# VHH binders against Malonyl-S-ACP:biotin-protein carboxyltransferase MADC (madC), part 1

Every score and structure here is a prediction.

Target 1, 317 residues: Malonyl-S-ACP:biotin-protein carboxyltransferase MADC (madC), of Malonomonas rubra (o06926)
Amino acid sequence: AKWTELQDKSFLEATARERAVGIVDEGTFTEFCGPFDKIYSPHLPLMGEAIEYDDGLVAGVGKIGKKPIFVISQEGRFIGGSIGEVSGAKMVKTIQLASDLYEEMVSEKPDLPEEMRPAVVISFETGGVRLHEANAGLLAHAEVMDQIQNCRGRVPIISLIGSRVGCFGGMGFVAAATDVIIMSQFGRLGLTGPEVIEQEMGKDEFDASDRALVYRTTGGKHKYIIGDCNYLAADSIRSFRETTTAVLQKPMEEIETFRRIGSMEKIKEQIELVKLSVSLKPKDSMDVWAHAGNENPESLINMTLDEFLAQAKRLKA
Structure headers, positions and changes below count from the first letter of each chain, unless a header shows other numbers; antibody chains are not in Kabat numbers.
F, E and O are the ipSAE of ESMFold2-Fast, ESMFold2 and OpenDDE, as the mean of both directions, binder to target and target to binder. V2 is 0.75 times the mean of E and O plus 0.25 times the DockQ between their complexes.
[cut] marks letters that were taken out.
The coordinates of atoms that the task and the answers printed are left out; those that the model quotes come from them. Centres of patches stay.

## First folded at step 1 (VHH)

Design c10 (framework vhh_5c3l_4)
Fold by ESMFold2-Fast, scan of step 1:
Structure c10 (fold): chain B 317 residues (1-317), chain A 124 residues (1-124)
Amino acid sequence: as target 1 above (317 residues)
Amino acid sequence: QVQLQESGGGLVQPGGSLRLSCAASGFTFSSYAMSWVRQAPGKGLEVVSDISSGGGSTTYADSVKGRFTISRDNAKNTLYLQMNSLKPEDTAVYYCAKEGSPLWQYLLGRSDYRGPGTQVTVSS
């Protein structure tokens, strides 16, 4: 597809490769360990599973302006976007390469211009660990977290959550550890899948088959109001690209303040949200939205992004 | 901080010889491949020679093969280029270069970190 046509494509419906190619400047994306390299987990054929040479994760580098952008784009079409040995290693190595490049750049020029600072962008689309490969996927999650920590204050890491599968399980914790989370209304983010929530709370309290309820509790508007995502983008590659570009123009010191996890202030905010939950006992995200000061919370559900951002009141700790 | 400082350039007559030196600091010199790159007036960069980190493997551009010899002294963090049988077409600014990774080459559009260069002029 032509890059200009790709810009108007739904982020939700796009493939992992389309998201990666479209988020960076036209013609600049170079893929690491792509299909031509024919790398795959040997565990999958041994277990009778189909293989794909990219192992369901597109990784590479491109540019936004002068800024090198290391891209990781998970593919929900391959084993639900689950992370295994090969895909996990690709993710770890891609983040490590960004950190290595930053180190080499500041070694040459200690006063490195902000517009040349490398960044990492991760488009999440995963239900969690790939169980076919013993504990390799779980080990990969830990190694990714180590690389994210190595980047703090040096290389900004931006999470994009707008895919159909969303970001659940262990990768939900990984996303929370990044510097900035950008979601669309249709993106989904949680610690566990909606089915696990239904089982734990019962269908009377939470019905996973109620798509509207699931999107209200795990979706971008709710996450925005409670402070679990920093920015909202419309459902297009263009909107995610433009939002990411605007964020990356900010100084590193400012970007660090957006992190959900990693500071005492953020921990205090989470404690206050837990206290609110105990006090308010909300059954629907709209109860929380009303408490945040939104007089007609139901109207927020159908608002355009621009209307929502102009009117929505966020929860204060 | 990577620092590369060339020396040994100057004016020389055709058929003459010069030895260029490059003092390296700010990185583990013995762990990196090194190159000599030149740029003639109004022309692009040309890689004239490279040498592996241990000094066991060398390559040369066809234009200088048999006349130039690249070498290194890892104990002294110094790279050398011995230039014999110099020709007017060898006139250029010569740069000492530390080779970057393939990723570095892609992202920055250059294969190396370079020093400020040393001018070599071959004329009668």
Scores: ipSAE 0.000, ipTM 0.183, lowest interface PAE 14.5, mean pLDDT 78

Design c11 (framework vhh_5c3l_4)
Fold by ESMFold2-Fast, scan of step 1:
Structure c11 (fold): chain B 317 residues (1-317), chain A 124 residues (1-124)
Amino acid sequence: as target 1 above (317 residues)
Amino acid sequence: QVQLQESGGGLVQPGGSLRLSCAASGFTFSRYYMSWVRQAPGKGLEVVSDINSGGGSTTYADSVKGRFTISRDNAKNTLYLQMNSLKPEDTAVYYCAAGYSPYELFKLYGYDYRGPGTQVTVSS
């Protein structure tokens, strides 16, 4: 009964710990308290009923089927989910542990079945770098990006964006670098699209300020139409879990095709989409939606998720 | 269906003894490292003891060394914790946990399965 209640809970309203516990199989989540070892955060083992002062980031490991899932879940209720020294170190170490486990498993069984491949799931809820620890927070963002790069083709990384605070600042770049982005219509994502292209190619080749208008809208429906998220989930832990599970059953080769950045071909595709949008001199997201082929873009705002997915047309390169 | 079910907890006097059991089903018990983990009121989780798949290697937290003994019966899919010379500080909910560790000599990456726990209270 408690598991069913957890699964039916709004993802938007859930705590970071509830999102982490609920995204993996019942009873399998084990939380990491700090450094790399057998340390645990003080909680009820099965359901994590109490939130503790964990520097605003829940990290741990659980299972989906036979697959080890390393979970990072940011908590917007603690200093807006901002990333500092401890939370940053926890995030870096959790991704590194997934990579380390993959290397160990492959060393023992080179023909590793996909259903046993480790994965990382990150539930974002952050405004970015913590002001009190700006240098450590910025360093943590860079180190997380390095760990994500190290995982490419080896350990799939899935972003979940459905929290109240959303995903902004430097963490928008981090999310864009993951393999798959799943959003709810209530999710918010910033610093993606043109800004990500500028970061990868450099300002001399691509100036994001000339193209930012097209990508200013942060909501899940807009991100879906412009290709900045791969999947839309309903606002429940169950829907995010089911979508994540379905994605993780795909071969790694297929999962890699969902990335927005990470290859020259993906960068070229993104540039062409931005060029098409900018040529229309759009004044808001409705102009972009119309260019994607939606004859009455205003009507999409009020559609249910199922209606939207059945009718919405996405931007074409 | 994977299940771990603890039993044997209860109220005991200081200096007394209890034996906890954990019945496992739905997975190949003999292949897994097994652990006893406890949570005292107002404190975090503490790994009390662990035992390798074959039962030949065990470790203990410093707080329980010489007083607690972990063991397993792979034929019966059962994990045990013999607790002697109990102290008020041993009062906690005790959980059994199963975890696959490819780093037999070095580390464990979380637990695959955990039980609902059993309460142990050491008090006069």
Scores: ipSAE 0.000, ipTM 0.101, lowest interface PAE 20.8, mean pLDDT 77

Design c13 (framework vhh_5c3l_4)
Fold by ESMFold2-Fast, scan of step 1:
Structure c13 (fold): chain B 317 residues (1-317), chain A 125 residues (1-125)
Amino acid sequence: as target 1 above (317 residues)
Amino acid sequence: QVQLQESGGGLVQPGGSLRLSCAASGFTFSRYYMSWVRQAPGKGLEVVSDINSGGGSTTYADSVKGRFTISRDNAKNTLYLQMNSLKPEDTAVYYCATSRPYWEILSGTYKYDYRGPGTQVTVSS
């Protein structure tokens, strides 16, 4: 009924709140309320106070099994999902709250099972910094990065990218700093938006209105092949929830290996990808897919997720 | 002042049913996790059931699963416990309580901030 309808809903078409409620177990999502500068104890927000100021970001806590999941879900329908002072502060405080809870739990029960320890899930839907609040938005990006650093090896952070707006600008860098990136084929991820690429390259080389071209360069299948996302999910809340659940069941040591930033191996991979883009001058993702070892790259475009995952070859660093 | 007042206890035959109510005042009821806790004579406290602030998430002790149902009405500031198929071992004083530490609920350990005076439930023939 309502829960099964929510689970079957397109992740792309869902609201931020629907994504937040649906990614955790039924009935467990508790939304935080009030301004985060008033939170001085992790216990009060966990009691289920609703967010009084939304500012285009839903934040709260729920469960997957026995694991507390701190959820941040950006809302693209509010000023394109841009990050301002209030939304930035909510994001920072939510991650800090997860870290604080981890410290409290481990201090009280050092042998507490891993499945009972907190994690963070961030559903991205943003073009980046809100222009009218640029200084506050930039500070928030820096503070989020600091909180991610505080969580390394302690609280896993998972990025979900499947929204219509996608994840661009400074938030693309933030996503790369999390432990795991899960995308759908309709998700978009990049350091700059498609419109900026069109402006720099010219419409004849890159047309931002060409949906197929945009998805081929920023979309989930391309990001999967070049190693910019770790997992692909189908376009449903259910698929993102199931993929997130499977990832969180992995040992922390394994989760650490998926991080795009924070290891010499990952830096080397990025350098090799940059070298490839310079030397080969690919104008289409198909050229990159061919170099990854896919003999008929165009055949991958129309494959189901299961077919794609079984056959696609990824670019080796 | 925080006040919790239980009602609905009494003497009932095995296999019977009772519905407990807890009237809350002096705090914003809709913001708190709520629990039913019981204590049999000469025994320690046992958490029977808990419910989150919105009512969508509940847990139950293994001893009462399938027989008891916790619910709440935030408009009336009232917590309920529907008890069906009662057994002699359900005999106890039942307390309405608030809970703050989320991780204590998850780990199976429990402490509460506020508790009512309790209502006695006796199951005997």
Scores: ipSAE 0.000, ipTM 0.161, lowest interface PAE 15.2, mean pLDDT 75

Design c17 (framework vhh_5c3l_4)
Fold by ESMFold2-Fast, scan of step 1:
Structure c17 (fold): chain B 317 residues (1-317), chain A 124 residues (1-124)
Amino acid sequence: as target 1 above (317 residues)
Amino acid sequence: QVQLQESGGGLVQPGGSLRLSCAASGFTFSSYAMSWVRQAPGKGLEVVSDISSGGGSTTYADSVKGRFTISRDNAKNTLYLQMNSLKPEDTAVYYCATKVYQWGSTFYYEYDYRGPGTQVTVSS
């Protein structure tokens, strides 16, 4: 599809490759290891899984203006977007390459202009670790976290959450460790999948088959109101691209302040959310939205993004 | 439509054996990981065992490790659980389970599928 036509495509319905190509400037995306590259997980055959050439992750580099953008775009069509050894290694290497480029640039020009600072963009579409590669996947999560730590203050990392699978399990924690989270109202973010919540609490307390409830607790509108995502984008590649571009024009020091974890202030915010959960005992997000000062929380569910952003009150703006 | 149907449950004495089967239809069985999940009286759901799509990788809950064996026959679209050295604490409804992702026009749909269950009672 032509790049300009791709911009109007639903981010939710887009493929991983379409998201990667569309988020950066036209014609600038160069994929590192394509779907025809024969990169193997050494642990996959030992665990009895079929060997895959592409472990469900598109990685590459492009540009937004003069800024090199290292893109990681997860694909939910491959084993529900679970992270394996090959996809994990691709994520680690891509973030490391961004960090390495930054060090090389600063070595040549210590006062590197902000407009030339490399950045990482991660489009999440994963339920967490792949069961049959659990140990390798958990190691990959740890290595990704290490690379994110190495980028702090040097290379901004932006999370995009608007895919079909969403961002669950260990990858939810990884997203929280990035500098900025951008969600659509159809994106889903959580540390625990809806089915695990149902299993622990029972259907009377939480029904995973109630998609409206699930989307209200893990969806972009809820995450925006409680402060768990920084920006809300419309469901189009264009809207995610424009929001990402606007964020990346900010100084690195300002971008760092958006991070959900990594400071005592952010930890205190999480503690306050836990206290709210204990004191309010909400049945769904409506109770939390009412507590935030929204007089008719049910009306927010069906609002357009523009209407929602104009009217919704946040726990912390 | 995804359909899972368990069979092979029943009454067995402590130390006995049972083999559960799960007939799967409505999806490409060989492309999905499968699980056995159980619910004992008055308790929540417990994942007993998981098996990879190809059948080469398996996991077991500590409570059943060494006694239960999960397997699958992709040609027959059937999942199995061989249960040996059964204990009264293994008494539960056993469910065959899988997770299937389906794409809608406007919304993402993630479906957890579970069969109606088969009762296993370990008692004299």
Scores: ipSAE 0.000, ipTM 0.114, lowest interface PAE 19.7, mean pLDDT 75

Design c18 (framework vhh_5c3l_4)
Fold by ESMFold2-Fast, scan of step 1:
Structure c18 (fold): chain B 317 residues (1-317), chain A 125 residues (1-125)
Amino acid sequence: as target 1 above (317 residues)
Amino acid sequence: QVQLQESGGGLVQPGGSLRLSCAASGFTFSSYAMSWVRQAPGKGLEVVSDISSGGGSTTYADSVKGRFTISRDNAKNTLYLQMNSLKPEDTAVYYCARHITYYGGTWYTYYFDYRGPGTQVTVSS
């Protein structure tokens, strides 16, 4: 489809490639290891056919304005979006390439304008580790976390969660570690708050398997109200692109403040919000929404995005 | 300010020839490898050809190998693409691009840090 027509396509229904192509400026996306890309690598004969490099993960680079954007877009139609050896390596190397480009650009021009500095965008659509490659998939999660840490303060990393499969399991930790989370109301993000807290504090101090998880839904409106995502976008490639563009225009210092596990203070704030939600003894998300100050929480379910953002009250510590 | 400006596109018959030019300014042209990249209707970007900074090394996509020739004139800050034996499937917008080549440990590929506005090539059938 033409890029202009692609902009109006549902983000939820789009393919991983369509999300990647559409999030960056028209005609700027160059895919790494894609079946139709020109790739010159001494390792190609050892890896097999080009289609095998896809492995359910589209990776590449494009631009938004002057800013290089390294894109990782997971494909839920391929083995449920599970992470294996090839897809894991592509994810790790794509983030590392963004970091390497930043170092090269700053080395050549220390006063390089922020609007020209690289960024990473990750569109999540994964159920977790690929069973037949579990060790490689688990290692890839750890290596991705290391690359995210390496980028902090240097290369902003933006999570997009609007796919049908959503973002669950170990990739929930990865998304929580990025600088900004953008969701649609149809996006799904699971078990991130309590599991992230348990990871940092230890199970004896905070057990993620407790009843706190019952009070969190996975949907974008709920995640927005409880502070587990930073921004909501409408279900279109255009809306995700426009929201991402607006975020990337912010100074790095401001972007740093959005991270859920960026500091011990942020983690303590999350613990207090979880304690608050548990103390309310809610049956579902609407009880939490009522506590946040929403007088008629049921009405929020069917609101348009614009109506919701204008009226919704967010939970505060 | 880096600027790349393509010219030489147009309408041609199958089997015909065109020569594209790209005028570069705002950087030391002789220090950078350059590429020609195209986007056909309804398709993604395809890297057509690359040339090293000194012009000593060139590569071509399989789809154009033997028909297209990339060259450069560093004294004139100009990149060229000679296109012979044109086919309907060569119909695309052609972009001049300055690129960075990355080696990712197990592969390498191209990232375009600057690209021109493009020139339309239409091969009628």
Scores: ipSAE 0.000, ipTM 0.122, lowest interface PAE 20.1, mean pLDDT 75

Design c21 (framework vhh_5c3l_4)
Fold by ESMFold2-Fast, scan of step 1:
Structure c21 (fold): chain B 317 residues (1-317), chain A 124 residues (1-124)
Amino acid sequence: as target 1 above (317 residues)
Amino acid sequence: QVQLQESGGGLVQPGGSLRLSCAASGFTFSRYYMSWVRQAPGKGLEVVSDINSGGGSTTYADSVKGRFTISRDNAKNTLYLQMNSLKPEDTAVYYCARTYTIWGGYTYTDFDYRGPGTQVTVSS
């Protein structure tokens, strides 16, 4: 499909490749696959190494303006987006390449403008680890976290959550460790599965089979209100691209303040959310929305993105 | 390439029985959890039943519990749904779906592929 047509495609329904190609500037995406030595960007040559297998995870580099963007786009249509040995290695290597490029660029030209320095964008579509690769998948989560740590303060990492499968389990922790989380209302993010929540709260309080309830508790509107995502985008590649572009124009100092994990203040905020959950014992996300100051929380469910952003009140800790 | 093909749907009287089959190909069937999912006219998708890779563990929606039985034959790469005591509200397109466990076993399941579906109509 032409890039301009791709921009109007649902982010939820898009393939991993469509998300990767569409999030960066037209014609700039180069996918990492097979053996490679040097990848030449419009700005600087990039040095890479062989990535031999395609297990459905798309990784590559493109541009937004003058900024090199290293893209990781997970694919839910391949084994439900489970993180495995090969996909995990591709994620680790892609983030490492961004960090290495940053170091090379700064060493050669310390005064290089920020808009020319690399960034990482990760589109999540994963339910967790592959059953037959569980040990390798868990190790990959830890290695991805190490690479994210290496990037802090140097290479911004932006999480996009709007895919069909969502972002769950260990990858939810990985997303929380990135600098910025952008979700659509149809995106899903959780550190615990809906069935685990049902077990802890009981079916009368939280029914995992109720898709509307699951979307209200793991969906973008709820995550926005409780502070678990920073920005909401409409369900289109265009909206995710425009939101990502706007975020990457912010100073690194400001971007760092959005991160959920990595500071005592953020840990304290998470503890307060846990305390709220225990004391409030919400039967629906709307109980939490009411507590945040929304007088008619039911009205928020069917609001357009623009209406919601204009009216919704967020939790203040 | 993953392929799932349902068969066995049709018109049946209330109180009747029907057996659905799903032929799977393009993946190692014996390694995956499988589900039956349905969509009634004008309604959303409902997960009817799940079965683990070995066939020993099953889960059912409250609406079909005691009436439907899910089973599988790993040697034939085939998933089954035995539907007894059918009700008009069971009228739906039934999809065979390949599922994966996100947090182990039945803790949380989702599906990544489904077949084209087979129509089940329960009416007098």
Scores: ipSAE 0.000, ipTM 0.114, lowest interface PAE 20.2, mean pLDDT 75

Design c23 (framework vhh_5c3l_4)
Fold by ESMFold2-Fast, scan of step 1:
Structure c23 (fold): chain B 317 residues (1-317), chain A 123 residues (1-123)
Amino acid sequence: as target 1 above (317 residues)
Amino acid sequence: QVQLQESGGGLVQPGGSLRLSCAASGFTFSRYYMSWVRQAPGKGLEVVSDINSGGGSTTYADSVKGRFTISRDNAKNTLYLQMNSLKPEDTAVYYCARDRYYDSSGYYPFDYRGPGTQVTVSS
């Protein structure tokens, strides 16, 4: 399909490849070929599927303006949107390539304008680790986290959460570790503030098992109000592209401040959300929205995105 | 209400045998592929074996091939795993799992797993 028509397509209903092609400038997306197109998981035959079939992940590079954009776009149509050995390796290598390009470019020209430096965009559509490939998938999650660490302060990583499957499990933690989270109101993110604290502090210091109901809400409007996503986009490829473009125009130092985990300041913010849960004892998300200063929180449910963004008050921006 | 409940785990000596059972309820069991998956201490989940809806097609991980046999009784809504020649490396929590959910919001490609049953292979 034509790129212009693709821009108006629902992000929720789009394929992984359509999301990747549409998020970057027209005609600039190049999907990575070999060795990626020749990588096979030894565990795929156990699933009763042909080894050459799509592994559920599109990876490549394109541009937004002059900036190289390394794109990872997960496909939920296969294996319930889980990450496996082959797809995990593709994610690791794609982020590593962005980091390597950054090092090469700034080594040769330290004065290279930031607008020409690489970035990573990840469109999530996954429920976690593939059971048929669980050990390899867990290794891939650890390696992805290592690559994200290598990118901090150098290569911005932006999470897009607007797919039907959403972002859950180990990939929810990966998304929280990226610099910016952009959601649609139809996107789902399973990781909550208490879960992030438990991961960072350890269970001996903080046990997140007793999460309040309000912090289990996975939708974009709630995540926006409590600060678990940074931006909301409408359900179109165009809206995600425009929001991503606007974020990438910001200095790296500013982009880093949006990160949900990775600093003591952010951990303290998560602790404050837990304290709010304990003191407020909310019965639903409306109680939290009221606490944030919204006089008629029920009206927010039925607002368009533009109305919501104009009126909604947040616990943390 | 979908429910999967494992039984038959326990302590066994190396070279011994155990038979695991999984009682399924709340769905049309005969329509689904079923799997046995395990998680060893400090490791991730590993698919041990799967079986098609009719029971005529089975697959095994290389680590258990020739030692384990998966089977099902659709009339009783029950999945089985016969484990022979057990090794210390087979020590794990064993889960009964219903096959992949295509449009999933869950953590794993399987819609449902049971609570698991512990298998310990040690003298």
Scores: ipSAE 0.000, ipTM 0.101, lowest interface PAE 19.8, mean pLDDT 75

Design c28 (framework vhh_5c3l_4)
Fold by ESMFold2-Fast, scan of step 1:
Structure c28 (fold): chain B 317 residues (1-317), chain A 123 residues (1-123)
Amino acid sequence: as target 1 above (317 residues)
Amino acid sequence: QVQLQESGGGLVQPGGSLRLSCAASGFTFSRYYMSWVRQAPGKGLEVVSDINSGGGSTTYADSVKGRFTISRDNAKNTLYLQMNSLKPEDTAVYYCARGGIAVAGTWYYFDYRGPGTQVTVSS
């Protein structure tokens, strides 16, 4: 079966469509596309509206076990993974559909089992907004954030970061707002921690421009050590799928505790990280790794995932 | 060029049996979730049954559970629906569909369906 071969493929080297197909159960991924596609539900009045595709983003639905998984998979090969009007609208609609399905399910069964709860998985591969569509792209980022907020406590949203382009700009902010971030060591994340703190606390407490030093390193091992990602996966579709599956088996209440932002304690943790960056002025991620308690930071660079997870010490608030 | 072509429909008396077939072409059949969907006269679409890519996982609408069996032959790119103990209310046009993931019993999504085959159950 080609799906079995796909499981061993590098997540970094995979296409957006391969990541989407491989992350869900074999044969279950159905991509949202043109006028012959139909979404049928007597309970969901917005179902049946077509979503345009191949604007640098693959969107669809599949399953992991009994759980419906709404997948958004960005394509870095298309205009460097930048977000435009169509791709932004696809993201918004996909998250909205997951939220709408959840509401219909709980209206029918208030004690909905976790294994049936819808979830959203976003595989990021983007450097920002398209210049020709900047206003529409920025509006889409705001609408995506609104949909993420509407999902909190109801529909878990998991970020997968393992692509070449990584996750930067406004989408770094979006990833920070999701419930769980899973990275490979090859993933890159420009987490907008200072910008998020400024937005939540106001400019009187923080000015994001004063905290440029926080953005010095973007790699998965570094993000894991400083708490900017929750889990590390190996560079394979299988590893991302297995990690995602394990996370989704947790109750929603537990999943909410992984969120980088959304609580005062998490905001305080971000503030302390920014203050540390200002005081240490790190020239290398290893300066921060040493501060986290790793006595030989250079040795961590060459470790396999299993060796790293066994030995690495994380920065603790 | 995705194509799905149903066959095996016809007139059958109550209590009888029919086996529908769907020939698929233009895509890698063995990688896709497949469904049987029906539309009775004057009614909306109802997903009857679905089957995963490997054939090991199936679901059925409550109206047909225990009477219908979905199966697939990936070597022949063919989907089947074995219909037993047919009732007048099973009268409908039956469509083969690619996808058709059923959630919450009523939400379905599929990207292609065939032209349909008529099944009429009457004495």
Scores: ipSAE 0.005, ipTM 0.341, lowest interface PAE 9.8, mean pLDDT 75

